# Miniprotein binders against Uncharacterized protein MJ1027, part 34

Target 1, 377 residues: Uncharacterized protein MJ1027, of Methanocaldococcus jannaschii (q58433)
Amino acid sequence: MLFMKYEGEIAIGPVHPTMLEPHRLRLFIEDEIIKEAELVIGVNYRGIELIMEGLPPEKISILSEKICGICSHIHVWCNVTVTERGCDIEVPERAEYIRAIVEELERLHSHMLLFGHAFEVLGFETMAFRAFMIREPIMQILGEITGGRAQYSCPIIGGIRPRCNIKESKIPALLERLEKFEENLKKLLERTVNDPMIMSRIKDVGVLDKKTAKKLHALGPTARGSGIHSDMRKMGQVPVYDNFEFEEIVFDDGDVFSRLAVRFYECFESVKIIRQGLKDLPNLDKRIYNPNYELKEFKPIDVYNEAQRGQVYYSYGLDENGRVRQVKIRTPTATNLACMEAILPGHHVSDAELIIASCDPCFTCTDRMIVVKENKI
Key: E = the ipSAE of ESMFold2; O = the ipSAE of OpenDDE; V2 = 0.75 times the mean of E and O plus 0.25 times the DockQ between their complexes.

## First folded at step 21 (miniprotein)

Design s3 (from q5 with E64Q; at its last look DockQ between E and O 0.66; V2 from the best seeds 0.00; counts 0 for: pae O 1.7 > 1.5)
Fold by OpenDDE base, look of step 21:
Structure s3 (fold): chain B 377 residues (1-377), chain A 94 residues (1-94)
Amino acid sequence: as target 1 above (377 residues)
Amino acid sequence: STIKITVRVETNGKTTRFTYEIKSPRELLELLERLRELMWKYGAEKLTVTVETDDPELVEFFAQYFEWILREYGFKEVRITYEGNKLTIRAEKE
């Protein structure tokens, strides 16, 4: 019996030099069943960390913004937070509120991209188109607040850029756009859960059990899809979120459905956070930036936040010259992809792309799964 | 489903026309980004969008979406016309 070893290489991400995590997944396939999966993670963390080493903190913020095109805000926010905590810099409450609002908008936009991609992988083009269109109101809001599309450049040390200040006069229009988004999202959800063809493809597929998820240290929605509470916003790591009422979305089944569902329902929580933030803004002090700070020497400080994909980690210190030292950055992608690698064996090759997609790897970089048939004679 | 989208934009007396044959959902994203740039960044004064598709659900969805989004970008007059599987949306900023 000629075992056709199908080596499918799923290239996850263009090897863009700025990408922290070019990932390649090799699938070893026998009779259309995945026997082995090999994840090759190109970790460029060390490269970026080395480039940041010895720079002033203002410069590393610029670099952090370029790490990810979809989650640029969270990187910048984490980065500036290290300096702010290390130097005891007071950040105006209004600035923290706006940072949170922009983050939740970034979360919404990113989740909509994932849904669109998942529908595309499933062959539901109409749903994919809808998901991408529903994303547009969020992009508009982000544009109006930050003036940017992908690189918002909102956080700075001590607060936010003046252009990112949300004027009270704009709040009604922002709320209207958010309402329209939520309405469309509800419709999309209803259509998805009521489609038996969609549900059959995502339920009981790509199961990451809770034990395995814990063992492999799953993060964010990937962990939450397996019944693990994992949200830095709820764990007191990001104090501004204590001002908002929202739920951590957790599902127990650990399948593709659960991972997608976590993100779907989390969108509604993000909307709630944004509404609360916008409601409170008019009552907050008008200051958005603390100009009266001094940089001081400090030992490396750990900062955590919750990106759309899960926990983001930044750490560095400042030396006597105000230069960053011992830079460490961690993103959730590698860890979550490793979880997918672990569960892929035993699945049909046709489910591989969906399973991988369900952990939300940076899709701006995902090239099509290339199945290479190597006939080993 | 084949989706053909034609956009005509008038800005400062200059008219730009481009047509996209959307073969994948990803191509729609590219179009939407371009459209957003035209509406927001470059200050489009007049916009005509034509959508041709054999999917009636998409036609309706596009109609609703473009009506809303064009209003949000400051277009006051939005006219929608249907000719079979062809949707035409005309909008002007006054």
Scores: ipSAE 0.270, ipTM 0.733, lowest interface PAE 1.7, mean pLDDT 85
Fold by ESMFold2, look of step 21:
Structure s3 (fold): chain B 377 residues (1-377), chain A 94 residues (1-94)
Amino acid sequence: as target 1 above (377 residues)
Amino acid sequence: STIKITVRVETNGKTTRFTYEIKSPRELLELLERLRELMWKYGAEKLTVTVETDDPELVEFFAQYFEWILREYGFKEVRITYEGNKLTIRAEKE
């Protein structure tokens, strides 16, 4: 009997490595079946927390923009919110609406990027092309709103940057462009669910049962694909979302299909939120910034928000000199990868990349996949 | 299966030109990012996308999506021409 053991390693994490190292998922393979999976934590937010310690809160926003790359808006939004709540700073409602609109646009483009990478892993290249090209109009809209230089630098303490204010004259065109995106998203979904070859690769594959998901503290679409309600926007953690009618998307089967389906339907909910926000803007107070705030000492405040990958948590206080203290940052990636560590044993190696990609770890955003050579024959 | 995309950006008499061989979806993503960055840095009076491929389904695909993307960039005149296995999409500001 011939036994072959392969050891594979997949590097997962942000493309900008400043004080960050991607996670690595080691696979121990025999006869093309995964026998064990081992998560090696590379991203340790302790390093980022230490860099931020002792800085003015404005500097935390700047660091978040540069360190996080494609998720900078949610990090900046969380950061300004900690200071705003700790210092009792009133933020104009219009500013909170625009913060949410920008976040939902980010959710759209991030989910489209994931779909493209998932199709690429599956070998459905034309579907990946579709996802990437459908994404571009959303990137253009984001660039127009944020000024193009840093698409996620919209929030500032007490409001939003003036250039991020959405002019009422632009709203009709934005709504039409959003409708065109929605039409193409519907077509992409229909092509996916009506293709037996695609469905055979994603249905009933990589099942994460609800008990395991709870035990390992799964978050975001990974949790919601396994029947767990976990959306901070519906749990009262982000008050501006109380103004929008939308649904938390939950699927029960815990397979790759379910995790992708959560994201597909979340895109439609994001379109609903953006549309409602844009239509409401003309009726809101025109102020976008509170110029009359003061920073003051406060003890650590907890802030939660819902990024496209799940819950984001920021906590810190300000000392008597206005310096940030006791920084804690948590994102969902490590816990979601721990879920994959638990379910990968028993699967064929050919399904490994897809199963891992379905938790949206951004491994396809880097070329850091390392395949370790065979150790035994 | 072989896809070659050339982008030409013309602004104030200056021309920037680049070509990608699309061997995987990754190269298309990189091309789109580069095009977006050029448009933000320089803008364009004229933009030309040329797609060469032996797959007629991909010709129709790229014609549809590039027309949409170029109109999203704000070009008011977008014209599509076909010459054998070569698709040319020309966009002009007006």
Scores: ipSAE 0.810, ipTM 0.942, lowest interface PAE 0.7, mean pLDDT 84
ESMFold2 (binder alone), look of step 21: mean pLDDT 75; pTM 0.732

Design s4 (from q5 with S1K K23R; at its last look DockQ between E and O 0.70; V2 from the best seeds 0.69)
Fold by ESMFold2, look of step 21:
Structure s4 (fold): chain B 377 residues (1-377), chain A 94 residues (1-94)
Amino acid sequence: as target 1 above (377 residues)
Amino acid sequence: KTIKITVRVETNGKTTRFTYEIRSPRELLELLERLRELMWKYGAEKLTVTVETDDPELVEFFAEYFEWILREYGFKEVRITYEGNKLTIRAEKE
């Protein structure tokens, strides 16, 4: 009989050849109660930053799309925005609208995927089936607009890819399809909140209090589930969103229910944004790209946007030879997992996966937990 | 409960057929991802989804959602038939 530890890992963040080591969350368990949790940082964005140093800015956008496994549209959008602002490149309004529409579609399918995984972890199989099947129409719409799948980026420096332009003739059908999605999303939410077995597993569970969330710099729905306003779209960081009427969704209780509820209601806000964007497109100038730009030297600038998991941050400058310098990239995943690390002690091990899932780690990269029990002398 | 889903995709004289035994929601997600990949890569002139299950509530569930999903893929003719414990959804582009 020797000391044994329980260890678990969840693979999260962008997938990249130099970043294939997932974050690991180790749990130390006695009598099925979590005594300690330890986040071991696996993903090092320094590798991506190093690859990008010294490259032309067009290559940065292409690399984000190709070298970052799961980080797609939002990452490309942040990349092109750094160069656009640093070089004073005017982006057509229509292009910015479509960038936002695609990002909100990305938010929808990502939230639906999380709901399906959360229900699966809870053992509510039919609810998980519903979430996954409701998601498929959004994936189809994305594919029609962008020609892509999980890496369906549409921004390019100065605009969007021509194939991503949304034809006016397609808009009535898109609006009707979006309405059908919204109808089924409402049914899913109703089934969730009206099921006392589901509610008993998610209400008052995995509470992240506001003080801890602030101390650990929680972002995205993790922060907004704990009463923290954190949405870059409402904080003036993404100007195109000023054209849309929508609300930042914030819940105060910090439990699993609150983090899921933020995402549910964000889906409804995403539908509102997409609908407004689609209805406005026919009234916008038809230009989707500005090829007449000149790159110039600039010192690093900060660009923020709001991915489905929270804030995405890009910073770099261009040197006198037009090469990218001082690249910094930050995503919300590690900080949000640190929040889960802080709250897991004291919970039954059966709640661990649910609590972790509620911060939306990358489930397609999820690894298995290894149980280790320590013998005490 | 036992759920078996068979997908048959026909395009350009080629037929692709695969079957998933759905033991958990993960297999359904994998089936949906594979179906989407096939539709993206090859398209389809005809698509058939066959669901075999002994749970009558799941039969109605799959009928509703697969009909919706196939119409989203652009199939205009979607026909649903029931035979014993077997649900068949047939879709054609026209």
Scores: ipSAE 0.811, ipTM 0.943, lowest interface PAE 0.7, mean pLDDT 83
Fold by OpenDDE base, look of step 21:
Structure s4 (fold): chain B 377 residues (1-377), chain A 94 residues (1-94)
Amino acid sequence: as target 1 above (377 residues)
Amino acid sequence: KTIKITVRVETNGKTTRFTYEIRSPRELLELLERLRELMWKYGAEKLTVTVETDDPELVEFFAEYFEWILREYGFKEVRITYEGNKLTIRAEKE
């Protein structure tokens, strides 16, 4: 029996050359079963760190915003937080609230992109269309808050940009859009969980057990899908979240369903956070920016936040000239992809794309599994 | 499933028309982004959206969502007409 070894390469890379996380996954396939998976991480964050080295902190924020097209806000927020903590800069409470609101909106729209993509991979095109359309109310809210630009540029050292201030008069309209989103999300969830064809494709597939997840240091929804509590918002790393009542969503089964379910249900928690934030805003001080800060020298400090994909880490110091030194950036993508790499062996090749998608790699990157070489052995 | 969406936008007396033949759900994202740009950046005064698809479920869905989106962007008059598998939405700000 001629075992045709199919080497398939799944290119997980940004469509845009400026996106820094091209990953390639090579699959070694025998009789349609994955025998080995090799993840090649193309972009070394070291390059970005080196570019940031010696720059003023304001310029690093601009660079951080360009790291990821769908999670730009969290990068900027983490970046400015390092300077703020290192220099003991007081950030107005209103600014922190708005930063959190924008982050949860970013989480929502990103999760909707993932759901749409997952439905595409599953062959449920109608559901994919629905997911992408349901995302629009969130995009409208983000557009109204940030001015409709692709890059929000909301956080600055000491607060937020004036254009990102949420006026009290706009809150009712924002809440209405949020309600529309939540209603449609509930309908989408109901349709998904009640479809046995969908459920059969995602349950008991791509299981990352808790032990393996811990060993490989899974992060965010990938970790939470395997029964691991991992949310920087709940771990006291982002103080503004202490003002909000919300739950950490955790599932134990570690399959594709669990990873998707974590994200579905945490969308409702994000909605709760946004509602609470918007409700409290009128009662907060009107200041959105601290203009009276001074940059000072400090040794590198660690800052953590929770992006849609999991823990984001920023660290740097400032020298005597106000230049950043010893820059370190970590994102959850590489770690979570490594988890998928570890669990791919033994699965049918037709499940590979779904398993990879379930850890939410950069959406623009997962499009084409190319079977590269038939090695006839 | 091929979805053909035609958008006609009138801004300051200038008409822009574009057609998307959506072959995949992902291609819808490009259209939605373009629509947002037109609505937020260029201040559209009149908008006509035509959706042609053989999927009746999608037709109803698009009708509902486009109507809502257009109202949110300040269009006061929204008219929806169905001709077989062709949906036409006409919207005006005045």
Scores: ipSAE 0.564, ipTM 0.853, lowest interface PAE 0.9, mean pLDDT 86
ESMFold2 (binder alone), look of step 21: mean pLDDT 72; pTM 0.673

Design s5 (from q5 with D55S F61Y; at its last look DockQ between E and O 0.71; V2 from the best seeds 0.61)
Fold by ESMFold2, look of step 21:
Structure s5 (fold): chain B 377 residues (1-377), chain A 94 residues (1-94)
Amino acid sequence: as target 1 above (377 residues)
Amino acid sequence: STIKITVRVETNGKTTRFTYEIKSPRELLELLERLRELMWKYGAEKLTVTVETDSPELVEYFAEYFEWILREYGFKEVRITYEGNKLTIRAEKE
């Protein structure tokens, strides 16, 4: 029998002719129902890994910062940490605390950006406005701590940049500002869960069951929305987090609601972590940098952290001349896209953008969506 | 609803003024990013945000959040004026 076949293409990620290629998710549609989804991997970090080969580790931080605009701090953290662990460099406890505070501020603003975009694709413009405006105070706090211009990340090998040291006198105001953010975050959550029109669009939609999530090795909030414990901060991969009381957020239903709820509740956990970190800082030694570290040859080691989108992995070694070798970088993007590929068949095409948004594609890199067209076969 | 937001920043005798017609949430995000860059690069002695909309309920909403955001930027005196569907938020450093 002759069938009409639909094909749509969604470009996800940065479009850079020389560095990175966008991922593509091709949709095959019949009667507005998605019949198949095909993932075409465009971004694989092979190009940037090759550029990093043979550079001194201090130069790698600049490149790491540019990999992801919404998680640049975590990429820089991974880079300095590979070298620190490989060379047995001790990092002052105060520096580790400030790194975590900045990481959690980055998690907050990134999650708020996602909420705004998710509400936008759902057509709830007022909720998107709220998310973006609630985010702005976090951007201001982050900029005050890190400098916020060309010097965006705080880690350096052996510590943090001096400008990122948080003055004790600033802490009471920072705590009050964080409390105000938390109040508005609570209101946003309440408005979402108490709105039947919003809930009808996100509950029981785009289900990724636990069995499939495990098979695909889902990461980050995508995995945690399907009942899988996956948070690298709770798995000993980032030791400073052992000093903070916080919970890994896990939901079981695997729907769009669950993936968004993981992110909403993670924001409250991030507030808890930042608050604890700020309160502890006055009682820590004042050193923020180890001036006496030495670089040495080491074989590739693995470093993991939990970005807002999920696990980030770095591996490399240092040769006899202090040059980086065997670079491997992995982000959760490809795995999250594979999960989208598994979820989308059977859904109406109008749910595609929502399902994709709930798995956190790189909105800072592109916002292009293609119009799905009917094809003759 | 039509939403028009005009921002005026005065620093060292220089005035920067721009207007966004907010047709989607993305334009509000762009406005906020531009405002943040301008504040970071130049700061401000005076800042005025004017919101014009045919939706009175949005006026109260924008008043609440812009007051908060401007105080986060460090303005100590923030004054809000309402005139029908027009909201004006005036902030001064001292």
Scores: ipSAE 0.764, ipTM 0.927, lowest interface PAE 1.0, mean pLDDT 83
Fold by OpenDDE base, look of step 21:
Structure s5 (fold): chain B 377 residues (1-377), chain A 94 residues (1-94)
Amino acid sequence: as target 1 above (377 residues)
Amino acid sequence: STIKITVRVETNGKTTRFTYEIKSPRELLELLERLRELMWKYGAEKLTVTVETDSPELVEYFAEYFEWILREYGFKEVRITYEGNKLTIRAEKE
């Protein structure tokens, strides 16, 4: 029996050389069934950490913004938070509110990209088109607030940039755009859950059980799709979120559906957070930046936040010269991809791309799954 | 579904026209990013978008979307015309 070892290489590679996480997934396939999956994680974290070492914290913020094109805001926010906590820098409440609003907008547009991609993988092109179009109001809001498309540069040490201040006069228009987004999102949800063809492809596929998810330390929506509570916003790691009423979305089944559903329903929670934030803004102090901070020496401090993909971690200290030391950065992607690697065996090769997509690897870098047939004679 | 989108942009008296044959959702995303750039960054004064597709559902969606988005970008006059499976949207800021 000629075992055709199909080596499919799914290159989840950074198109951008600055991407920290080139991932390659090799699939060993026999009779169209995945027998083994090998994840090669090119962790460039060490490279970036080394570049950051010895720099002023302001320069590190610039570098952190370039780590990920889709989640640039969360990286910058985490980065500045380390310095702020280490130096006991008071951040104006308005600035923290705006940081949270921008983060939830970043979450929304990122999830819409994932939905569009998932529909594309499933062969539902019309739904993919819709998902990408529904994303546009969010991009517009982000543009109006930050003046940027991908690199918002909103957080700075001690607050936010003046251009990112949300004027009260703009709040009604922002709320209207958000309402339109939510309406379209509801329609998309309804169409998705009522399509038996879609549901049949994502239910009971790529099951990550709770035990395995815990063992492999799944993070964010990947963990929450397996019934694990994992949200730094709810765990008190990001204090500004205590001002908002929202739910942590958790599903128990651990399949592709559950991982996608977590993200879909948490979009509505993000909308709630943004609405509350915008509502409260007019009543907050007008200060958006603390200009009177002093940098001081401190030992490495751990900072956590919740990106669209899950927990982000930043840590560094500041030496007597105001230079960062012992920089550590962790993103959820590698851990979540390892979860997908573990569950891929036994699945049909045609489900591989969908299973991988369900943990939301950075798709700006995902080349199409190339199935290389190596006839090993 | 093949979607043919033609965009004409006028900025400071200069007109630029480009046509996209969208064969994948990803290509639409790229086009939307480009359109956003033109509308927001370059201050388009006049915009004409023509969408031709074999999917009637998509035509309606494009119409609704562009009507809304163009108004949000400050276009006061938005005209939508349908010719079979061809949608034409004309917008001006003045």
Scores: ipSAE 0.397, ipTM 0.791, lowest interface PAE 1.4, mean pLDDT 85
ESMFold2 (binder alone), look of step 21: mean pLDDT 76; pTM 0.735

## First folded at step 22 (miniprotein)

Design t1 (from p5 with V31L; at its last look DockQ between E and O 0.76; V2 from the best seeds 0.00; counts 0 for: pae O 1.6 > 1.5)
Fold by ESMFold2, look of step 22:
Structure t1 (fold): chain B 377 residues (1-377), chain A 94 residues (1-94)
Amino acid sequence: as target 1 above (377 residues)
Amino acid sequence: STIKITVRVETNGKTTRFTYEIKSPRELLELLERLRELMWKYGAEKLTVTVETDDPELVEFFAEFFEWILREYGFKEVRITYEGNKLTIRAEKE
């Protein structure tokens, strides 16, 4: 009896010489049904952690920015927060507000990019066009605030870069631009949920049940699509978010629809956060940086934040010479891959890319799925 | 459907022109990224986007969204002309 096995390899995560090597999912396919999915660990943070070892804390921000091109701000924010807490450095409230505003803008453009890719793999080309074009105004706003090309990170130890300060005179225009974005986001959502052809492809597909999600330590929208409350912004880990009224978005069915719905509704919550933050800025002290801080030795401390894909974790200490020691960095990439490994068996190969997209494995770094045929006797 | 988008950027006496054939949403994403990078590095005194396609619905779609995007770049005068299956969007800073 001859069994034909197909193996698909998907390069997932950022690929950069000397910094990151992509994780891969290998698909074993028989009669167009995925029989097994295997996570092949390629990229880990140990190399980056070792490069950061012994550097001044100011210099590791550059390295943390390069870990993920789509989420560079959250990595820099987590990084500087370790030193800030370890050295008891007070960060002006205005700086923390702007850090959060930039992160929520990052969440918006990242989710829009994911929607565009999801529509592309579904074959809804015009919907993908819409997602990508709706995203562009958010990219423009980020560029205006941060002065950056695509890496828009603005935190520095003790505050934000002066360039990233949001002038009060700009706030009315920013609010109007957000309103225009929100209108188009609502139209995109309505077009999605009211299209039976789209819904038939995403509902009840790629189910990650709550038990498996817990076992695999699912994070972010992947976890929240399976009924798990997992948002670091609501768990007291990022104090500035206590100033904003917003909801943690949770769906229970664990399917592709649920994971996408979490992201769609998170976009509306991000708009709410940004709007509140912008309206509050005029009432805050104008300081954006604490110039009077001293670095001191500290033992490793843990810092958590919530990226668009889920929890980001940084830990390190400073030695007596002001050098970074015992660096640990964790992102939701590994758990997202593990969840895909658990979900994919039993599905038709045509659903693989959609299921993978719904777990958001960082498409901007590598966007290639390789199907490799394996013939067995 | 075949979609060709040509961008012409005029800045400080220099003109840069590039064309993308949009065979999938990925080429559109690449075009937008290149346009954003040019605008960030050099800016533009005038910007022209030309969309050629035989799909009238795509013509109207691109007209709406490129007008929005160009106004986001800070262009105050944005003019749209239609010539059959060809859409031209002309933007000037003042």
Scores: ipSAE 0.810, ipTM 0.940, lowest interface PAE 0.7, mean pLDDT 84
Fold by OpenDDE base, look of step 22:
Structure t1 (fold): chain B 377 residues (1-377), chain A 94 residues (1-94)
Amino acid sequence: as target 1 above (377 residues)
Amino acid sequence: STIKITVRVETNGKTTRFTYEIKSPRELLELLERLRELMWKYGAEKLTVTVETDDPELVEFFAEFFEWILREYGFKEVRITYEGNKLTIRAEKE
């Protein structure tokens, strides 16, 4: 029996000029079944940390925006938060509200991007188009608020940039757009769950059990899809979220469906948060920036936030010269990809791309699986 | 399905035209990104979108989509015409 051994490689990650090497997942395939998976992490966060070392904190935010094109806001927010906490800088409530609103908008557009990609992988082109179209209003809102497309540059030390201030006169239009988005999202969900072909491809596929998820330290929706509570917003790590009523979405089955479902239902919670934030904004003090602060020396402080993919971690100190020291950055991508690496063996090769996609690695350039070696054994 | 989308934008007497042959949903994102750029940077006064596809379901989809998105971009007058599998959308700002 001629056993065909295929080696497939899936390139995962932004081909961002600042990211030298994408993550690569190597698949060893025998008779169309994945036998082994090997994750090669190409993003050297150490390189970025080293570049940040010795810089003023204001310059670190610029570098952080370049780490990820899809989740730039959360990186900037974490960066400024370290300095703010270390220097005891009071941030105006309005600024924190807007930071949260922008983050939830970023979550929404990122999730919609993932849904579009998942449908594409599944071969449902029309659904992919619909997902991308539903995403567009969110992109427009982000553009109107931040004035930028990819790099919002909304947070600064002590608050937000003036251009990111949400005018009260714009709030009704924003709320209307959110309502329409929510309606379209419900329709998309209904179409998805009622399609047996879609459901058969995502249910009971790529199961990450709770034990394995805990062992491998799954984060964000990947962890929540396996029944693990993991949301920094709910764990008191991001105080502004205490002002909002929302639920942590958790599913227990640990399959592709569960990971996607967490994100689908989380979109509704994000809309809820944004709606509450927008409604409260007119009643808040109008100040968006605190200029009355001094940078002071402090030892490294741990800051956590919840990106669309899960927990983000920033830490650094400030020396006597106002330079950052001992920079540490952690993103959820490597951990969640390691979970996918662990569960891929035993699955059909045709499910590999979907399983990987279900943890939402930063897909700016997820190339399709390339067969690297075909050895007839 | 083959999808060909042509966009013509008129701003301050200048016309920009570009065509995308959409082979994947991702290419649509690129088109949308370009459209957004044009809308924000140049303030388009008139816009014409032509969609050619062999899939009638996609024709309807794109009709609904562009009607909506153009209204979101501030176009008040949107006219849609169908010629077989060719969709033409004309939009003007007041």
Scores: ipSAE 0.352, ipTM 0.782, lowest interface PAE 1.6, mean pLDDT 86
ESMFold2 (binder alone), look of step 22: mean pLDDT 78; pTM 0.768

